# Ledger of designs, part 8: miniprotein binders against q5uxb8

Target 1, 222 residues: q5uxb8
Amino acid sequence: MPDAVRRCPEDGFFEGDTCPVCDGAGTHILDGARRRQLSKFVSGALRHFPEDAGIEVDKAGWTGFDALRVAVERQYDWADAAALAGVIATDPKGRFERTGVGNEAGITTAGGRVRAAYGHSVDVTLDGTDDPVPATLYHGTAPRNVDSIREAGLKPMSRQTVHLSESAAAAREVGRRHAADPVVFVVDATAMQSDDRRIVKRGTETYTTDRVSPVYLSLLEK

## First folded at step 23 (miniprotein)

Design L40
Fold by OpenDDE base, look of step 23:
Structure L40 (fold): chain B 222 residues (1-222), chain A 83 residues (1-83)
Amino acid sequence: as target 1 above (222 residues)
Amino acid sequence: SEEEKRIKELEELLKELAEELGFPEPELDIIVVNGKVYVFVEIDGWEIAWAVGSSVEEARRRAAEEALRELEEELKELEKLRK
C-alpha cells in the first residue's frame, strides 16, 4: 500500500507523514488506498480510456486539469481537485506531466494541462523535452536483481522503457516499494549519451531509455 | 465455473512465466469505469498489460492473456540474446 498524500501549505504535496522540506505535518489529502485507486483511474484515463473517463486528450496526450478533475469527481465521490493534484504531484513513477501549475511544488489545485508521460495505448505523440539530462542518473531495485543487472544491465520489459531517477533518494523510494532495503545503481548518463544512447526526461524527476548496458552501471555504496 | 478455472490457469501461467523471467509476481488492479471493468497487470509497479470487459471475469481473462503475450515476447527476445 502506498503512503498517504499530504499537503504542506508552503511546500506543496508530499507522501508520508512529514514534509520533506520543512518537517511539518501538513494536511491529510488521501490515504494510501484512495491514492492508489485514484492514480490507477487517472493513469488509465490518460493512457487507455479517455472517452470512458469522460475526457478528451489531444495528439500530444494533453487534457485540461479541470476536465480531468470533473472526471475524477464523477468517478469517486471522495475525489476533488486537491486529491487529483496530490496524486499527480506525488506519483513515484513519474507517470504524469502537468503544466500551468504556477509553481513547481504543485500548490495550486486548478488550471493547466495534464498528460501521462508514457505507456499510452491511445494514439499520441509525446514531445521530446529540451531538458538537459543530468550527468548521473540512478536506478532503484531489489537486492535480488543485483546479479542479473551486473550481468545483463537494465532491460525493459516488452514495449516498455527503463526508468531512471534523477536522485539516489528518488531511486531508493522507487525501490522501497519492492524491497525493504533497496539497492541503487548509478548510471553514467554522460557516457551513454556520448555513445549515442538516447535518454529522455519523462515526468517528474524521471528519465527513460531503451536499455542500460552494465558498462554504464555501478552500485552505489551505502 | 469453467470460466473461473480458466482464469486461474491463465493467472498461474502468468506467475510461472514471470518467475521464469526473474520478475516479481504480477499484480492485478481492477477498476470500473462507465459500466466497464478495466484490469491492469503490473510487474514491479510497471504496467505490462491491460484489458477491458463487461465483467470482472472477462476483463481478468483478457488481461491475463495479454500479459502472457507480453512476457512471451520478452522471453523470445532474451533467448535471441543468448544466442
Scores: ipSAE 0.683, ipTM 0.897, lowest interface PAE 0.6, mean pLDDT 87
Fold by ESMFold2, look of step 24:
Structure L40 (fold): chain B 222 residues (1-222), chain A 83 residues (1-83)
Amino acid sequence: as target 1 above (222 residues)
Amino acid sequence: SEEEKRIKELEELLKELAEELGFPEPELDIIVVNGKVYVFVEIDGWEIAWAVGSSVEEARRRAAEEALRELEEELKELEKLRK
């Protein structure tokens, strides 16, 4: 079950009980169960059934945040703009992109556009970037997953993407959501790109790819 | 009840195949949108399959079947890499 979503007046939405910037408690927005439920509806609406959800997505997959808010409020009587903004801002898998609100994306509960970052079954063409990719990327996970990842690699299950972090610290933070003492894999991004594997930058510290074969993975030393 | 037994068998097979591949147990989520039932199958938070149906049973069965197809393809690919 995901952590609850809370809101810090100064720093925006966060998951868990304590703001990672100021250590304040903030205000409660959603418990984990409702966070999961809302995330599934929003992901599904953007990826698979926009018309059934009552929204329209453009050719690049975008819909208006305010239109999505109306759809969410119609779907669940407990949901509101803050709930929607919080789910988008705190998603641990980078499922959502939001634009058109400048530096207020992690704070604002109105305006801008939203799309699913991956996983569409509707016909869209996502704009990607060819921004430089670091030679080394990282993936944080629970210790219980190490053996399976070493054998099978990092796989997004079908049409999803694998998320990689720009630094070991960022990867450890992602992994900490699943374990108190996470394990970090080192990803040889240079080798992947030499083998014509596409890696795309998504936001400040996150990169996506369709899979990482075990040959590109090693464990980060303690 | 026969439908429910079949669905449970599919879901158990899905769990077994995920374990064989070294993945966590698949999770299913069910929502109703515009009178239709949507079922999502996820592993470690990643969607591997989804389906829609006019009933919970239909959507669950379809989603489990699609998830099994996806994992069977993954198993075939994994076995090639181990060689």
Scores: ipSAE 0.766, ipTM 0.904, lowest interface PAE 0.8, mean pLDDT 84
Fold by OpenDDE base, last read:
Structure L40 (fold): chain B 222 residues (1-222), chain A 83 residues (1-83)
Amino acid sequence: as target 1 above (222 residues)
Amino acid sequence: SEEEKRIKELEELLKELAEELGFPEPELDIIVVNGKVYVFVEIDGWEIAWAVGSSVEEARRRAAEEALRELEEELKELEKLRK
């Protein structure tokens, strides 16, 4: 079960009990069960069943945040703009992209557009970003996965992308969801790009790629 | 019922195949949207399959079948890498 969604008045939405920026408690928005439920609905609406959800998705996969809010509120009597914004802002798998809300994307509960970042069954063409990719990226995982990754690299699940972190710390945090003592792989993003492998920034500290071959990977020593 | 038995068999096969691939146990989520039942299959939080049906039983069956196909493809890819 996922952690609860909370909102810091200064730093925005976060998962867990403590704001990762200021260590404040914030305000409770959603418990883990409702977070999961709402996330599944929103991701499904954006990927698979916009019509049944009561939203329109354009050719680039975008829907209006306010339109999606209306759909969410119709689906669940306990859901509101804060719930939706919180689910979008705290998604651990980078399922969502939100634009048109300025620098307060993690706080705002109105305006802008939302789309799924991947996994669509509806016919959409996602545009790229011109954001620069760091020379080095990171991937956090459980120790039990090390041998598989060394052999086969980082592979996505079906129709998904590999998610990479901008920092080792962020990667460890991702890995902590799977193991108490996560391991971090270092990704040679420069070499990947030189070999015409595409890496796209999808969040503040999140980058995505189709696959990472073992040749670009090394285990970060503790 | 025979239908429920079949669903359980499919879900067990799905579990076994995931285990063979070294994946954690698949998770199923069920939601009702606009009178339709949607079932999602996830492994470690990643959606690997989904289906829609007029009933929970139908949607579960279809989702399990889709998930099995996806994992079978993954298995084939792994086997290719091991050659």
Scores: ipSAE 0.718, ipTM 0.908, lowest interface PAE 0.6, mean pLDDT 87
Fold by ESMFold2, last read:
Structure L40 (fold): chain B 222 residues (1-222), chain A 83 residues (1-83)
Amino acid sequence: as target 1 above (222 residues)
Amino acid sequence: SEEEKRIKELEELLKELAEELGFPEPELDIIVVNGKVYVFVEIDGWEIAWAVGSSVEEARRRAAEEALRELEEELKELEKLRK
């Protein structure tokens, strides 16, 4: 079960029991079960069934946060703006992008636009950023996945993209959500781009691609 | 019911195939939206399949079948690389 979502009024949404910025407990927003349920509705609405959910997505996949809030509140009587903002802000898989709120995306419960970062079955064209792609990227995972990744590379399941981190530390943080002692793969992004593979920045330290062949992967020794 | 037994057999096969591929156990989530039943199949938080149906049984069956097709393709690709 995912961790509960809590909120620090000054520092925004976080998962677990203590705010990573101020060490305070914050206020409870969602238990793990509701967090999971809401995440599935929001992901599904943005990717697969916007019309059934009562929202519209534009050609780039965006919908208004406030319109999405209305749809969420209609779907679940326990859901509200804070629940929606919390699910988006704390998502461990980078499923959502939020824009139009400046640096307030992890804090504000109103305004801006939201889209699924990947996994669409509806006809959208996702734009990338102008930010350069670093020469080296990283992927954190559970130790049980190492052999399969060495053999087959990093491959998404249907409709998903591969997620890469800008630093080994970020990759370990992502991996810690799945294992106490995560393993980090080093990704040769320069070689991938030289071989005409597309890598797109999706957040502050997150990048996506469609696959990473084993030739671009190595284990981080330390 | 016989339909429920068939669906559970599909879901068990899905678990077994995921294990063969080195993946954690697939997780299914069910929601109802606008009178339709949506089922999602995820491995380690990644959606590998989804389906919609007019009943829980129909959507579960469709989602399990789609997930099995996805994992069978992954197994074929893995076996090519190991050879």
Scores: ipSAE 0.779, ipTM 0.912, lowest interface PAE 0.8, mean pLDDT 85

## First folded at step 24 (miniprotein)

Design L47
Fold by OpenDDE base, fold request of step 26:
Structure L47 (fold): chain B 222 residues (1-222), chain A 83 residues (1-83)
Amino acid sequence: as target 1 above (222 residues)
Amino acid sequence: SEEEKRIKELEELLKELAEELGFPEPELDIIVVNGKVYVFVEIDGWEIAWARGSDVEEARRRAAEEALRELEEELKELEKLRK
C-alpha cells in the first residue's frame, strides 16, 4: 500500500509522516488505501473513460481541475479538492501533469488544468516541452531487474513510457519505492538524441522516452 | 463456477508469466464507474492492462487476457534479444 498523503501549510502535499522540506507533521489528507483508489479513478478518467467519469478531455489530454474535482466528488463521498490535489502532487509514477497554478502547484486546491502524462487509450497528443535534455540521465530500479535491463534495456509496459531522472539521487528515490537497496543506471542521453531517440522533459526532474537500448546504459557504481 | 475457474486460471497464468519475466506479482484493482466495472492490472505500480465489463467477472477476465497479451509480447522481445 502507498504511504498516506499529508499537507504542509507552507510546503504543500507530501507522502509519509514528515514534510521533506521543514520536517513538520502537516495535516492528514488521505490514507494509503484511499490514495490508491482515488489515483486509479483519476488515472482512468484521464486515460481511458472520461465520459463515464463525467469529464471532458481536450486533444492535448487536458481537463479542468474543477471539472475533475466535481467528478471525483461524485464518485467518492470522501473525496474533495484537497484529496485530488494531494493525489496529483504526490504521485510516485509521474502519472499526472498540472498547470495553470503558478508556483503553488503543490499547495493549490483550485484552478488550473490536469492531464495524464502517459498511458492514454483515448486519442490525445501530448506536446513535449522544448526544455533541453541533460547529457546524462538516470534510472532507478530494483537489483533484481539489473540482468534484464542489461540484456533488453529499459522498456515501458503497455502504452507507458520509460521514466528517467535528472540526478542519481532522484533515481535512487524512485528505486526505493521498489527495493531497499535500489540500483541506478546511467543513461547516455546525448548519444540517444544523436541517434534520433526522443527524450522529453515531463515535470521538474523527470524525463520520458519510449525505450532505452542497453548500448546507452551503464550501471552506476557505488 | 466454470467462469470463475477460468478467471483464476488466467490470473495464475498471468502471475507465472510475470515471474518468468522477473517482474513483481501483478496487482488487480477494480472500480465501478457509471455502472460499469473497470479492472486495472499493474506491475510494480505500472498499469500494463485494463478492461471494462458489465460485471466483475467479465471485467476480470478481459483484463487478465489483455495483461497476458502484453506480457507475452515482452517475453517474445526478450527471447529475440537472447539469440
Scores: ipSAE 0.703, ipTM 0.909, lowest interface PAE 0.6, mean pLDDT 87
Fold by OpenDDE base, look of step 25:
Structure L47 (fold): chain B 222 residues (1-222), chain A 83 residues (1-83)
Amino acid sequence: as target 1 above (222 residues)
Amino acid sequence: SEEEKRIKELEELLKELAEELGFPEPELDIIVVNGKVYVFVEIDGWEIAWARGSDVEEARRRAAEEALRELEEELKELEKLRK
């Protein structure tokens, strides 16, 4: 079960008991169970069944946040704008993108557009961002995966993409969801791009790519 | 019922194939949207398959079948890499 979603009045939505920025308690938004449930609905709505959910997505996969809010509120009597915004802002798998709200995506409960970052069955074309890719990226995983990654590299599950983190800390946090002592791989993003491998920024501190060959990977030593 | 037995068989096969691939056990989530049942299959938090149905049994069956196909494709890809 995922951690609860809370909201800091100054720093925005976060998972867990304390704000990672100011160490404050924040306000409770969703328990883990409702977070999971709402996330599944929202991801499904954006990826697979917008019509059944009561939303429309454009060719790039975008829907209005407010329209999605209405759909969420119709689906669950306990869900509101804060719940939706919180799920979007705290998703550990980078499932969602939100734009049109400036730098307040982690705080605002109104406005902007939302889309799924990957995994669509509906016919959408995801555009890339012009944001620069850092020279080094990171991938957090369970220790049990190390040998496979060394041999075969990072590969997506089915039609998904590989998710990379901007920092080792962020990568560890991703990995910690699956293992008590996660390992972090260092990704040579510069070399990948030099070899015409596409890396796209998706959300805060998250980047996506199709595959990462072992030649670009090294295990980060503790 | 025969349908329930079939579903259990498919879900067991799914589990076995995931294990063969070295993956964690697949997880299934069920939601109802606009009177339709949706089932999602995830491995390690990543969605690998989904299906819709008129009822839970239909949706579960279809989702398991889709998930099996996805994992079979993954297995084939791995086998190609080992050659």
Scores: ipSAE 0.701, ipTM 0.907, lowest interface PAE 0.6, mean pLDDT 87
Fold by ESMFold2, fold request of step 26:
Structure L47 (fold): chain B 222 residues (1-222), chain A 83 residues (1-83)
Amino acid sequence: as target 1 above (222 residues)
Amino acid sequence: SEEEKRIKELEELLKELAEELGFPEPELDIIVVNGKVYVFVEIDGWEIAWARGSDVEEARRRAAEEALRELEEELKELEKLRK
């Protein structure tokens, strides 16, 4: 199961037992089971069935946070604004983007707009961010995948994009969810961009691209 | 039931194909929205397939079939490169 979501009064939403900023316990918002359930409804509503969920998404994929809140409250008696904000703020896969709340996105339980960052089956056009792309990105994986990736590169499952991490540490943490001793690939993002390959920042630490040719990949030795 | 047995066979085949490809076991999630059943299939927390049905059996069957198509395509790509 995913970790519980908790809320620090000063620092916002976090997953796990202690606030990473102040070490406080915070207030319980969602256990792991409800976090997973709500995340499925929210991501499904934004990606696949907005009308059945009772929301409308615009041509760029956005819906109002407050409209989405009403939909989740209708769907689950236990859900509220804090639960919705918490799922969005703590999502480990960069599934959601939130705008229109400035620096308060990880804290506020009202306002702004929300969209799925990827995975739509509805017809939307997602604008990328203008945020700079680091010269080097990383991909963490199970050791069993290394030979395939060295030979074929990083290729997504159907409709998905390739997800890259901003740091080797983040990539190892992601990889540990799949293997006890994960392997990290180094991605030459500068070379990719020089070859007109598009890389887009999604969320705080995640970047997406269509695929990564083997020419841009090397193993992080340790 | 016979339908439940067939669905379980599809889900077992999905598990076996994922293992052959080196993936962890697929996870299925089921929710009901507006009187319809939605089933999601994920590997490593990434959605690989989803389906809608009028009941749980229909949605599960459709989702498993779609997930199998996705993984079978992945296997074909992998085998091409290993040649």
Scores: ipSAE 0.766, ipTM 0.911, lowest interface PAE 0.8, mean pLDDT 85
Fold by ESMFold2, look of step 25:
Structure L47 (fold): chain B 222 residues (1-222), chain A 83 residues (1-83)
Amino acid sequence: as target 1 above (222 residues)
Amino acid sequence: SEEEKRIKELEELLKELAEELGFPEPELDIIVVNGKVYVFVEIDGWEIAWARGSDVEEARRRAAEEALRELEEELKELEKLRK
């Protein structure tokens, strides 16, 4: 189950009990169950069924935040602008991109545009970002996956991308949601880019690529 | 019902195949949007399949079948690498 979403007026949305910046409790926005439910509706609407959700996505996949807010409020009587903004801002898989609000995307509950970062079944052409990619990225997983990943590398299922974390801590947190003692792979992103493998930043801590050959992977030493 | 038993069998096969591939147990989510039923199948937070149906049983069956196809292809590819 995902963590609850809370809001700090000064620092924006966060998951868990306390704001990571000021240690305050903030305001409760969504419990984990509603967070999950809303995330599925929003990602589905942006990826697969914008018309049924009552929104329109443009050729690049974007829709207005306010139009999406109206759709979520129609769908769930408990949902509002803060719930929508919170789900987008705290998504642990980089499912959403928000633009047109400057550096206030993690705080504001109005304005701008939103799209799914990946996973579309509707006809869109996603532009990438040119943001710098760290020399080293990380992938957290359950110990049972280690042998397969060491032999075959990180591969997506047919229409998905491989997701990498900016830090070992973030990767371990992802892995801990699925295993008590997660394993972290170190990804040589510099080598991948030198070999013309594309890596794209998706959100604040997440990067995507189409696959990671075993040659770029090693286990993080404990 | 007989259809419900078939759907549960498909969902159990999906769980077993995910385990064989070393993935966490798949999670299914059901929502109703504009009178239509949508089912999503995720592994480790990644959507691997989805379906729409006229009722919950149809959407669940379609989503499970699509997820099985995705994982069966993944298993086939993994087995080739072992050779």
Scores: ipSAE 0.756, ipTM 0.904, lowest interface PAE 0.8, mean pLDDT 85
Fold by ESMFold2, fold request of step 26:
Structure L47 (fold): chain B 222 residues (1-222), chain A 83 residues (1-83)
Amino acid sequence: as target 1 above (222 residues)
Amino acid sequence: SEEEKRIKELEELLKELAEELGFPEPELDIIVVNGKVYVFVEIDGWEIAWARGSDVEEARRRAAEEALRELEEELKELEKLRK
């Protein structure tokens, strides 16, 4: 079960009990069950069934935040703009991108555009962002996956992208969801980009790519 | 019902195959949108399959079958590496 979503008036949406910026409690927006349910509707609508959800996505996958808000309010009587903004801002898997609101994306409940960052079955072409890609990225995983990754590289499970972290600490945190003592791979992102491999920033510290060949991977020493 | 029993057998097989591959138990979510039923299958928060149906049983069956195909493909890839 995901954590509840809460809102700090000054610092925006966060998950858990305490704002990571000011340590305040904020106000309650969504419990975990509703957060999960709304996330499934929003990701499904953006990826698979925009027409059934009552929204339009453009060639790059974008829809208006306000149009999406109307759709979620029709779908669930408990949903509102804050619920939608909160699900988008706190998503732990980088499922959503939001633009057109500047540095207020984690705070504002109106305006801008939203798309799914990956997983589309509808015909879209996702452009990369201008955001810089670090020279080195990281991937955390369970020890049982090491041999497969060393041999075949990082591949998504079907219809997903490969997710990379900006730091070893972030990668280790992701890996701990699968194992108590996770293994971290170091990814040579500079070499990948030099070889025309696309890497896209999907959130504050999350990046995606279609695959990572073994030549770009090494194990991080513990 | 026989259809419900068949669907539960598919869902149990899905759990067993995920376990064989070393994955957490798959999670299914069901929503209704515009009179259609959508079912999503996720492993550790990652969508591995989805389906649409005219009722819950149809959507569940289709989603489980799609998820099984995805995991069977993962198993085939793993077996190639073991060769």
Scores: ipSAE 0.769, ipTM 0.911, lowest interface PAE 0.8, mean pLDDT 85
Fold by ESMFold2, fold request of step 26:
Structure L47 (fold): chain B 222 residues (1-222), chain A 83 residues (1-83)
Amino acid sequence: as target 1 above (222 residues)
Amino acid sequence: SEEEKRIKELEELLKELAEELGFPEPELDIIVVNGKVYVFVEIDGWEIAWARGSDVEEARRRAAEEALRELEEELKELEKLRK
């Protein structure tokens, strides 16, 4: 189960019990079950069945946030603009991108455009971003995966991308969702880019790529 | 029902194959949109398969079959790396 989504009046949406900015509790927006359910509808609508959901996506996969809000409210009587904004702002897998709201993307419940960042079965062409990529990125995983990753590298499942974190702490947090004592790999992103491997920023601390060969990986010693 | 037993067998096979690959147990989610049933199969929150059907049984069966195909392809790729 995902964590609940809560909202801090000044700092925006967050998951779990405590706002990472002010340490306050905020107000409750969605429990984990409804967060999961809404995330499935939103990601499915953007990736697979926009027409059935009552939205339209353009050639780059974008739809209006307000149009998506209307679809969400029709689908679930408990959902509203805050629920939709919260699911998008707190998504731990970088499933969504939001534009057209400037620095308010983690706060605003209106405006802008939204798309799925990956996983489309509808015919779209995703434009990448030109955001700079840090020289070093990180990947957190369960200890049981270490030997496989050392030998084969990081590979996605079908229709998925490899997700990398901006910091070791973020990678460890991702790994903790799968194991109590996660392992972190260090990724030489500079070397990957010099070898023409594309890395794209998705969200605030998340980057994606199609694979990471073992030559770019090393273990972060605990 | 007999069809429900077959679907349960497919879902159990999916669990076994994921375990063989070293993945956590797959999770299925079911939603109804515009009178159609959608089923999603995820591992660690990553969608590995989905399907649409006119009823829950059809959508579940199709999603499980698609997920099995995806994981079997993962197994084939893993075996190539092991020689």
Scores: ipSAE 0.765, ipTM 0.910, lowest interface PAE 0.8, mean pLDDT 85

Design L47
Fold by OpenDDE base, fold request of step 26:
Structure L47 (fold): chain B 222 residues (1-222), chain A 83 residues (1-83)
Amino acid sequence: as target 1 above (222 residues)
Amino acid sequence: SEEEKRIKELEELLKELAEELGFPEPELDIIVVNGKVYVFVEIDGWEIAWARGSDVEEARRRAAEEALRELEEELKELEKLRK
């Protein structure tokens, strides 16, 4: 089960018992079970069944946060704006994008728009930047995944995307969501692109691709 | 029922194939949305398949079939890499 979601009044939503910034307890938002359940509904609503969920998704995949909140509250009597915002802000797989909230810390519980970052079955076109892909990218993960990745590469599974980071530091931060001492793989993005493997920038220091073969991967030396 | 037995067989095959691929055991989530049953199959938190049905049995069956197809494709890709 995933960790509980809590909210620090100053630092925003976080996983676990203590704020990773100030060590404060914060306010309890969701237990692990409800977090998982709500995340599944929200991701499904944004990717697969907006009509059944009672939301509209535009051609770029966006829906209003408030509209999605209404759908969430209808689906679960225990869900509210804070629950939705918390699930979006703490998602370990980068399933969601939220914009227009006016707060970089993502602590707002109203306004803006939300979309799934990947995995859509509905017909949407996610706006990518035409920004050049760096020659080297990085992937943060838990040590327990190293052997699998060496053998089979990075696999997002069906209709998902692998998330890559622009820097080793960013990759470590992503990995910290999964382990106390994350490992970082170096991705040869140049070689991937030369082999006609598509890599697309998605947000700040984040890139996505369908999969990464082991031939493009090396473990970053400490 | 015979249908439930078939579903269990499919889900077992799914577990076996995931194990063969060195993946964590697949997890299934079931939700009801607007009177329809949705089943999601995840491995290590990544969605690998989903299906919709009029009831739980239909949705589970379809989801298992989709998940199996996906993992079979992954197996084929892995085999290509090992050549």
Scores: ipSAE 0.705, ipTM 0.908, lowest interface PAE 0.6, mean pLDDT 87
Fold by OpenDDE base, fold request of step 26:
Structure L47 (fold): chain B 222 residues (1-222), chain A 83 residues (1-83)
Amino acid sequence: as target 1 above (222 residues)
Amino acid sequence: SEEEKRIKELEELLKELAEELGFPEPELDIIVVNGKVYVFVEIDGWEIAWARGSDVEEARRRAAEEALRELEEELKELEKLRK
């Protein structure tokens, strides 16, 4: 079961028992079961069945946060704006993108647009941001995956995208969801781009790509 | 029922194939949306397949079949790399 979603009044939504910023307990928003359930519905609504969910998704995959809120409230009597915002803000797999809410994206319970970051069956074209890609990116994973990655590179599971982090710290945080002692790969993003490999910025400190060949990868030495 | 038996067989095959690929055991989630049943198949939290059905049995069967196809494709790709 996933960790509970909590909200720090100062620092926003987080998973687990302790705010990663101030070490406060925060306020309980969702238990692990409801978090998982709501995440599944929201991801499905955005990826696969917007009509059945009662939302409209545009050509770029976007729906209004308020429209999505209404949909989740119809689906689950325990779901509200805070629950939805919390699921979006704490998703461990980077399934969601939210825009139009300024720097309070991790706190706000109203406004903006939401889309799935990947995995669509509906016909959408995810527009990349023209934001510059850093020369170096990072990928956090479990130690058990090291040999496979060295051999085959970073590959998406099925039609998924590879998620890259802007910093080693962020990559470790992603990896901690899979192992207590995550490993971090360094990605030569400059070399990838020079070889016409597309890397797209997705949300805060997150970048996506189709795959990363081993030639662009090195293990970050602790 | 014959349908339940078939679903169990498919889910077992899915598990076996995942193991062969070195993947964690697949997980299934079921949700009902607007009177339709949706089943999602995940490996390590990543969605690999999904299906819709009129009931749980139909949705589970279809989801398992889709998941098997996805993993079979992955296996074929891996086999090509080893040759």
Scores: ipSAE 0.693, ipTM 0.903, lowest interface PAE 0.6, mean pLDDT 87

